VHH binders against RNA polymerase II C-terminal domain phosphatase-like 3 (CPL3). Designs and how they scored, part 2

Target 1, 181 residues: RNA polymerase II C-terminal domain phosphatase-like 3 (CPL3), of Arabidopsis thaliana (Mouse-ear cress) (q8ll04r923to1103)
Amino acid sequence: FASQKLSLVLDIDHTLLNSAKFNEVESRHEEILRKKEEQDREKPYRHLFRFLHMGMWTKLRPGIWNFLEKASKLYELHLYTMGNKLYATEMAKLLDPKGVLFNGRVISKGDDGDPLDGDERVPKSKDLEGVMGMESSVVIIDDSVRVWPQHKMNLIAVERYLYFPCSRRQFGLLGPSLLEL

## First folded at step 15 (VHH; from Q1 with S53T)

Design Q2
Fold by ESMFold2, look of step 15:
Structure Q2 (fold): chain B 181 residues (1-181), chain A 120 residues (1-120)
Amino acid sequence: as target 1 above (181 residues)
Amino acid sequence: EVQLVESGGGLVQPGGSLTLSCAASGFTFSDYWLAWYRQAPGKKRELVAGIYTGGDTYYDDSVKGRFTISRDNAKNSVYLQMNSLRAEDTAVYYCARVESSYGEGYTDYWGQGTLVTVSS
């Protein structure tokens, strides 16, 4: 008579939020961001953060707070990032300030590095082998399908969230970013 | 060429102290997060402590209260003060650079390591 609650694994970057290092933001965009951040401080649920200690801006995808509230009632929530534990710890605090959503279920894979190949990097694939139980009990939400070669039946792909101009350039996209609109 | 050179390792008795240093070159030091990792025999390399560009710190629970990470941007150096050392702290300690471009933290360069042995 045992039953299991399904696990929901949420990719962080470009799925729930978009971040940019201070030196990736042009001066004209910095001015816009500072004004938007001031306005955002007056709202009950913030979506734009300037993290001096990390040296970065973070913009949450619209609707994230309502999504997390609803999802937490249906699933056991997990955060997943290819970032390291320094990054993962700060993003978990941001997304779960009360500590009631994830309860330490944070997966971070970025504590090792690979040699750079001149102008290119070789990305790592994602898996749940050492972290999760049976694959049939999980759902994965991620903006990139090809990084999950071993879990495709569990994946729900979402459109990539690209707020900052540098993030659009990272993916080779033309035209204005959401910040610029 | 990015270089991270650790020093200060050695043999120390339980309860003793050591200070590890890491001299960095080949990059704009103040733009990066810095970290110390360690690898004990038969174990995977693990994050011990980190320091962000703004100076705030992170510690693994196993070393909190005993270890202190610090950085000196003028000298391009990061330090790990290790107090109240235990046998379990025996490991090769690595200085590491953490890249935060494109909004994530990736540890992308490692030093060659310095051995710390805690033994009577």
Scores: ipSAE 0.552, ipTM 0.840, lowest interface PAE 1.9, mean pLDDT 84
Fold by OpenDDE, fold request of step 16:
Structure Q2 (fold): chain B 181 residues (1-181), chain A 120 residues (1-120)
Amino acid sequence: as target 1 above (181 residues)
Amino acid sequence: EVQLVESGGGLVQPGGSLTLSCAASGFTFSDYWLAWYRQAPGKKRELVAGIYTGGDTYYDDSVKGRFTISRDNAKNSVYLQMNSLRAEDTAVYYCARVESSYGEGYTDYWGQGTLVTVSS
């Protein structure tokens, strides 16, 4: 039997990266971000992006490139997001600019909204639907444990990555953001 | 109140063309991504095309080269030009708003839909 790689399912939001809509960033922080982004463009590996087409800032978690490179050698990588395909597609391109890491293995859930739900974002549970292979061969990396009620044993919980002030506020966290440090 | 109203659906022959329109109201149109979805009988709703605030576009592989999504912020409208229509394009087409707050893109509002029937 050919040795098959284990599957690694990677959550995107607050795990691999943190994003903020332009209008969610204060003017004082925008200036800082622009300066940081300019500096970041000179680095061999970028981590801060201003996406004009999407109207949002995106910050990658430190060490993400090394992690993805090493992980890809050991695992079949999958991306997972509660966002929709529009979001997932762009984030996948960002995380895999050469298209060699995920090869279309991207799960997005944000297109399944009920038109009757209006503006209410109902927290949805995550599952391994769409991930090929035995469940026992799947490792999940996510900042949120509660969203994986049926796959807790597969889950490696990581610290939530919050770079932007608005993201910290979203989770009711006090103190300065990573952007401000 | 957020409203999305589709129009332009109808019966068309295979190989024909149709333009769908969606009129939006109740929100700052230019601040949102927009999308077209479709749902065929007995099938799940699927994303057909999307357009970001900057004007960049996304297309499902099934419609690439045939469909074009565009937006007019001055008119609070999004459009779907459909060319070279096929029988498999038959579906109810929905206009949708995509919320990108908190750095995540979620589809949060849908229109009532407009029926497109491609038949000889």
Scores: ipSAE 0.890, ipTM 0.953, lowest interface PAE 0.5, mean pLDDT 94
Fold by ESMFold2, fold request of step 16:
Structure Q2 (fold): chain B 181 residues (1-181), chain A 120 residues (1-120)
Amino acid sequence: as target 1 above (181 residues)
Amino acid sequence: EVQLVESGGGLVQPGGSLTLSCAASGFTFSDYWLAWYRQAPGKKRELVAGIYTGGDTYYDDSVKGRFTISRDNAKNSVYLQMNSLRAEDTAVYYCARVESSYGEGYTDYWGQGTLVTVSS
């Protein structure tokens, strides 16, 4: 036990964090977010970020820093996203600013479309094809169960994290988002 | 509707330079991240460089220090300046649009590509 760790694959979006493009946020909510970000900036562990260079807001799920610290002692951590490498690189920097949690173990699937089809969308299913050593020795945490058809026995499903109003609309949900509460 | 048209590819000597251009139309250019990908024969397409809406850049380690991505929002164009070219840079280069409206960044359009051949 003491010399070996299992692999833990962590889905990023709606599992560890929620992001919203600047133009998807209404001005009244942007005003609230800027105040919250200013207050959050003074805390030892940040949870709300305004990324000018990406044009995005990102809100981390409560408890994420303690979770990552404890999980890194028990598991070899991997990040997973259906986003492309540009997005994955920035989220990895955000979640691991010292580079000691994931150590380059970042899986991004959003670069694999057919180069001759300028209109192709990212596939809906997720898998660990081509990721060495991941088949039977892995635990997966994700907010979506149906997207892992080949790894159902490895999956721990969590409640979808929806902080921004636009994210609730993306999933067809009515009522206030966490930002609005 | 959305169009990405690459140009500037060709045959170039090792150590030479080449500038790729991509003309974009059919969308609000300044609202998207832009990227250059490449695909050598028999290989998977790989991200070469990217530029965010705010102007910060990303480079694959294999090209960092040799390639420079830039964008001109007034001309709806993105460029890749390629210096100190090597045989390993031979590939079809694709201009790409990256959408960030769905809470993550993903590449949703590729151009038809422009061939760069580095040979003596």
Scores: ipSAE 0.497, ipTM 0.828, lowest interface PAE 2.3, mean pLDDT 85
Fold by OpenDDE, look of step 15:
Structure Q2 (fold): chain B 181 residues (1-181), chain A 120 residues (1-120)
Amino acid sequence: as target 1 above (181 residues)
Amino acid sequence: EVQLVESGGGLVQPGGSLTLSCAASGFTFSDYWLAWYRQAPGKKRELVAGIYTGGDTYYDDSVKGRFTISRDNAKNSVYLQMNSLRAEDTAVYYCARVESSYGEGYTDYWGQGTLVTVSS
């Protein structure tokens, strides 16, 4: 009997990667990004992407490919994002180009906008309603602890991955961004 | 003020076709993703189709091959051509603007919706 794998729930933004809209990137950084992206295309594993169709830059957390590969052997991988399904779908494709890691196990909350639930811009709490299995068999990796009020025991909090200056600003962080380093 | 106004809904027989339109105003249309959502009675609102700023499209599996989303930036409009309509396509269809915040995409504005009823 094949032992059932534990479920690993992965947040996307600020956990596995960091994205920024084109208009959130200053002109002085755009040229840097373009050069870096061009260099990145020559690498066996890319980490920096310029998505024209989405109008955004995406930078993957260093080591993400190795992490996902190893994790997939041990866990059933799930993506969980507060973004909408469009974003989640594209990020899933990016992180899983062969479709073998997540296989549709992508939860996006951005589409659940009940007009009654107020401002969709306000982060809502996450739950495991869409994740199959017992709660005891779920591990969550997320940069945000507060969004998991009911699943704190399942949560491994990780340091936020903030690559873009705009992402640092939104968290009130001063100093140079990883992009600028 | 951002506005999205849907039109084109109505009653159609199974196998029929409808074209929904959404007129947008109050923002730079070309800078945003647009999407169509639908909400059937007693069900959650679901994404039907999306069109990215660059023109790439997304479709829910349930509508692939039947629905086509398109946009006309000159007219600030997004469209949903619905062919081979089924009873299960009955829903209020909403036009939505998709924005990104903190690196994540989310829907920030909705239209009032247009009712599509597929019934014999």
Scores: ipSAE 0.025, ipTM 0.390, lowest interface PAE 3.9, mean pLDDT 88
Fold by ESMFold2, fold request of step 16:
Structure Q2 (fold): chain B 181 residues (1-181), chain A 120 residues (1-120)
Amino acid sequence: as target 1 above (181 residues)
Amino acid sequence: EVQLVESGGGLVQPGGSLTLSCAASGFTFSDYWLAWYRQAPGKKRELVAGIYTGGDTYYDDSVKGRFTISRDNAKNSVYLQMNSLRAEDTAVYYCARVESSYGEGYTDYWGQGTLVTVSS
């Protein structure tokens, strides 16, 4: 008698969008970004943002607005990030300004303890802790397969979205980024 | 090399006020978001307040209107003004650095914490 929607867990970074800190962007690329952002402001659905308060550029993956609209009809949407709640809150506002898509279903894992001593970043695997519902009813969209060791059968892997040159370097990739094309 | 040193914790009565300070060193302070977290005994560490590089602030609902986060980039310091304190605010308070340089914001460094006890 009861019908339940499947849950869709959407990874944020490199899946739905790509962000770069202001100081990670070369001056020649910043000039290009400024022009593209001005052009993007004229569009009904924006994809490029310059966030002064966060000190970041954010570029949304093409097609994201149409995807979110359609997916919300089929799935109970969850946002997932290894970022902290400060980052997650801002990205949720960006992706869901009316608050009707995710309804507080935002999982942020970047508030958990890093090592007390040192500046070494600790890689974390992802899991469905904090996602309500039966695991067999969850679909995951993420660019990284290795980080879901316990849920590979639930995962739809997508190509990593690397708009900024600094993001390509972060993953050790050669050649131009999407910004440079 | 990164240092976050909290101070200003102590014992206060309900309804009282306390100012926490955090002196930062070992990094370019103005390039980072800053935050205060707290952890009560037996509970998970939770974000209390944050302040972005541009000065905008975030507050957990439990502290809105009572707590104020601020930063002084010239002094490499972040502050938490806590007013109208309640027993529920009793916790160890941690100053934290939020890194945003690799495409997302995450908390990557914590201070050692300062204890705030609110009791009659």
Scores: ipSAE 0.496, ipTM 0.829, lowest interface PAE 2.4, mean pLDDT 85
Fold by OpenDDE, fold request of step 16:
Formats: structure tokens, sequence, C-alpha cells
Structure Q2 (fold): chain B 181 residues (1-181), chain A 120 residues (1-120)
């Protein structure tokens, strides 16, 4: 019996990567980012991207490539995002340029729901709908615990990855951002 | 106030073509991704096509090669050219704005929709 691989569900935002819209980046940081991105292009594995088509900067968490490579050997990998399919599609391409890691196992929630029905103040909850297999065989990696009310036992909480100053502000954090260090 | 107003829907025969238009107002149009969704009777709303700020496009597999999304920033408009229409394309089509602030792309505004009926 080919032992079915366990499923690993990976949150995207603030877990695997951090993104910022172009207009959320200050001019002084834009110049720094451009220089860093240029340097990054010379590296065998890139971590900083300026996506002109999307109008945003994206920074991958350090060690992400090694992590994904190792994890893919042990787990069936799934991406999960509260963003919509437009966002998820591009992030999936970024994280899996050869299309071998996720094979379409991307869950996006940002296309669902009537904005009129949602209390903007109520955190959107995540679930394992669409993830094949027994729930007991699923491991979840996410920076947010509150969004997984029914799957807390499956969850490995990780520290939020916040690279951009605007992301730190979003979470009310003081001090310099990773970009500024 | 953000507004999205769809037009161009109607009755068309299988194999026919329609062009949907969406007029946007109340926000900086060029700064946002745009999308077309559709909802068939008794089904969930689904993403049909999207267009990023840079002009790159996304299509659902069901409409690839048949539909074309485009935008005109000068006119604050997004379009959906639908060719080779099929009965299964029958739905209310919605224009939508996609917010990408804080690094997460999510749909935050929808139009009222325009009905497309494909029937012989």
Amino acid sequence: as target 1 above (181 residues)
Amino acid sequence: EVQLVESGGGLVQPGGSLTLSCAASGFTFSDYWLAWYRQAPGKKRELVAGIYTGGDTYYDDSVKGRFTISRDNAKNSVYLQMNSLRAEDTAVYYCARVESSYGEGYTDYWGQGTLVTVSS
C-alpha cells in the first residue's frame, strides 16, 4: 500500500511571503528595494520580486526554497490564501515555477462571499474544505491561529513574516522593518 | 462612492458573441485589478476572468480561448469579449474590483450584474 503522503497546508500571506502594493511603499524605501532586487536577481535563488503586472513588491521568507523542497518529499503540499484566485494564481506560480509542488492544490477564499454580509470586523475563518484526506492527516502552517477555529490541533503556528514597513504598521508593530535593517 | 455598472448582456444563440462593458467610478481605476465573475442559476459565483494593473490577464479554464478581458484606464472601463458562447455560459455576469492593499488581493466591490442568456 503506497503510504499516502500527509497533507501540508501552507498559508501564503505573512507566512511564506510578504507583499506590499507599490503605493504602500515610501519613496525612500522604493530606492532601497530596487537596489536589493537588482542584487537579488544575481542570486541562484531569488527572494525579492518587483511585480509590475500586479503592482506590488513580494518578499519570500528566508529559507523558503529549501523548506518547500524538503517538505515536498514528505508531504502533499497545498497553498491556502484568503486572497482571490487572481492573487493565488500568481503566488502559486512564484512559489512553484515548474508547477510540480502544488499541482493545482491552491485554495483561495477571496472570491467567495457577499461583502455586504460580512462584518468587516469578523476575521474570516479558514477550513479544510477542498483538502483531500482525513483531517487527522493534515498539518497546517499559518501565522494566524484565530482563523482556524476548527483545526487548532492541526496547526503549527509560525511567526509572522513582515518584511515591509506597511505590513508592520498593519499589525501595529513599532520599530524598524526587516527592509530597514 | 465606488460604483461598478455592467452593460451588454442579453440573449444570444449558441456560437454567438457578446461584449460586456463595465463602467467604474469613485476610485482610482488604474490602481486596481479588475475581474469578471458569473453566477449561473443554482450555482455559486465563479471567477471568469481577471486583469491586473499591468495588463496581464487571467482566465478560468472554462472560458480560455473564447473570452477576452481588457481594460481602458482612460475610460475607467473593463470589458469582456465573449465568443463561441455556450449554453453553460448562461449566467449573471458581475464586474468586480480587486483590492491588493497590504499584499493580499481580494475582491471588495461588485456591480449589480448583467444577464447573459445563451439559448437556441
Scores: ipSAE 0.890, ipTM 0.953, lowest interface PAE 0.5, mean pLDDT 94

## First folded at step 21 (VHH; from L1 with V98T)

Design N5
Fold by ESMFold2, look of step 22:
Structure N5 (fold): chain B 181 residues (1-181), chain A 120 residues (1-120)
Amino acid sequence: as target 1 above (181 residues)
Amino acid sequence: EVQLVESGGGLVQPGGSLTLSCAASGFTFSDYWLAWYRQAPGKKRELVAGIYSGGSTYYDDSVKGRFTISRDNAKNSVYLQMNSLRAEDTAVYYCARTETSYGEGYTDVWGQGTLVTVSS
């Protein structure tokens, strides 16, 4: 039973969602977030979450639920993160609450950090060595092109999703974040 | 100085029990996710158990029902209770911290490790 279904590898942060830990959110923005979360909570498909157990806010990219539903019919879906397995497990639960989209196809690389602090705290590049089939059978969606030096022919680059002000500052961007508009 | 110091490793017989402790210092302990990893000779480090800042836990399938992770925020400590130990649990066990700045959670601080040997 060979299957020729293409694999779709989805980066998590700034591609499908944007997260900020509680301590990164200013008090005035927390007020706005609390109101928006209350409004969002009543919708059948939520996009804004306040995760007490993780100490984080997470905002899903608009259209993500429809995208995942349609993509799952065409592709074998994989999640990819430079985060560690604890983070990846929680994001997979968020994006796949019924457990039917990814079926354990979650790649997490963030357990390899250097104990001696510095700019090398996280591996600088992503690859699919030993994880996937032939490169021609894979499509990758990611907000960052440079992190895929070995798979550029398979990459669809998307605009970085930056909802929180702290995320815009992380990337040195001017102007208001989507939350601030 | 951010520091994680493991203790409690040693030699135990198969079927025995052992409690590992990790003392944390230099950061606001209650804000971070903590975890235990292990590394057997010739193998990569693997996540064994984790505990989020809000108290939810994670366990690798190989240790579910045998190991229990817990934290004491007043003592800045995380523990791993290991029961029904097997030879394949032999490894150096590391305490680790997860940083979540800018949303992505990755392991940024490791302890020095404590050796657990399970042998007759």
Scores: ipSAE 0.614, ipTM 0.872, lowest interface PAE 1.6, mean pLDDT 85
Fold by OpenDDE, look of step 22:
Structure N5 (fold): chain B 181 residues (1-181), chain A 120 residues (1-120)
Amino acid sequence: as target 1 above (181 residues)
Amino acid sequence: EVQLVESGGGLVQPGGSLTLSCAASGFTFSDYWLAWYRQAPGKKRELVAGIYSGGSTYYDDSVKGRFTISRDNAKNSVYLQMNSLRAEDTAVYYCARTETSYGEGYTDVWGQGTLVTVSS
């Protein structure tokens, strides 16, 4: 009998990737993004995506592929987002281009509203309902500790990944964004 | 010098088997995702199979169940075992490395390719 892997619950926004709506991106940055994205199209491992159907840019966190590949060997991977189902589905496809990592283990808590995870200023809470029956076997990776009030002991807080200027502004950060560097 | 060199290509009959090899030099082999691509005449280059440093594999649907990619980090080599070959598998096969570490995930080194011809 194969031993069951521990579950790894992964937040999406500002954890594994950063997304920005088209209208949140300044004109001066759009051309840069377009060029970068065009270059990425020719690569098997893309990090920058332009989603016309969602009206947003998405940038994957550096090292994401190695991370997910290694993690998948140790854990049963789950995605968790406060975004809507469409967003979650699209992000899952991005993060699992080979179709081997999540196998439908994607939780989305958002309704048919904003496709993004939302503003950190808006009260949000997550729980492990639907993930596993035993909390002791779950590890959570998230940039936000406050959203896991019932599962702090399971949580590994990670530094936020902020690629877009609008995301830095969202968190009140000064200086140039990763896009601008 | 960073280099990938393919070998093992040739003429084979439909239903036959062939093993391609790719020898890498000039870089830390284990740090990269390695893959086989192929380009048939008049077609675009396509990903056939890939393998992570840890051994996880990917296959294009067209070759699933027939092709097997493997790697030997000690020998700095990646292999493609091709079984049940078909005429449509005829192509130049390329080995390539993809950077997957902290900064980027792009393919930056290609071999010169080895020709596989499947014909009766």
Scores: ipSAE 0.008, ipTM 0.269, lowest interface PAE 9.5, mean pLDDT 88

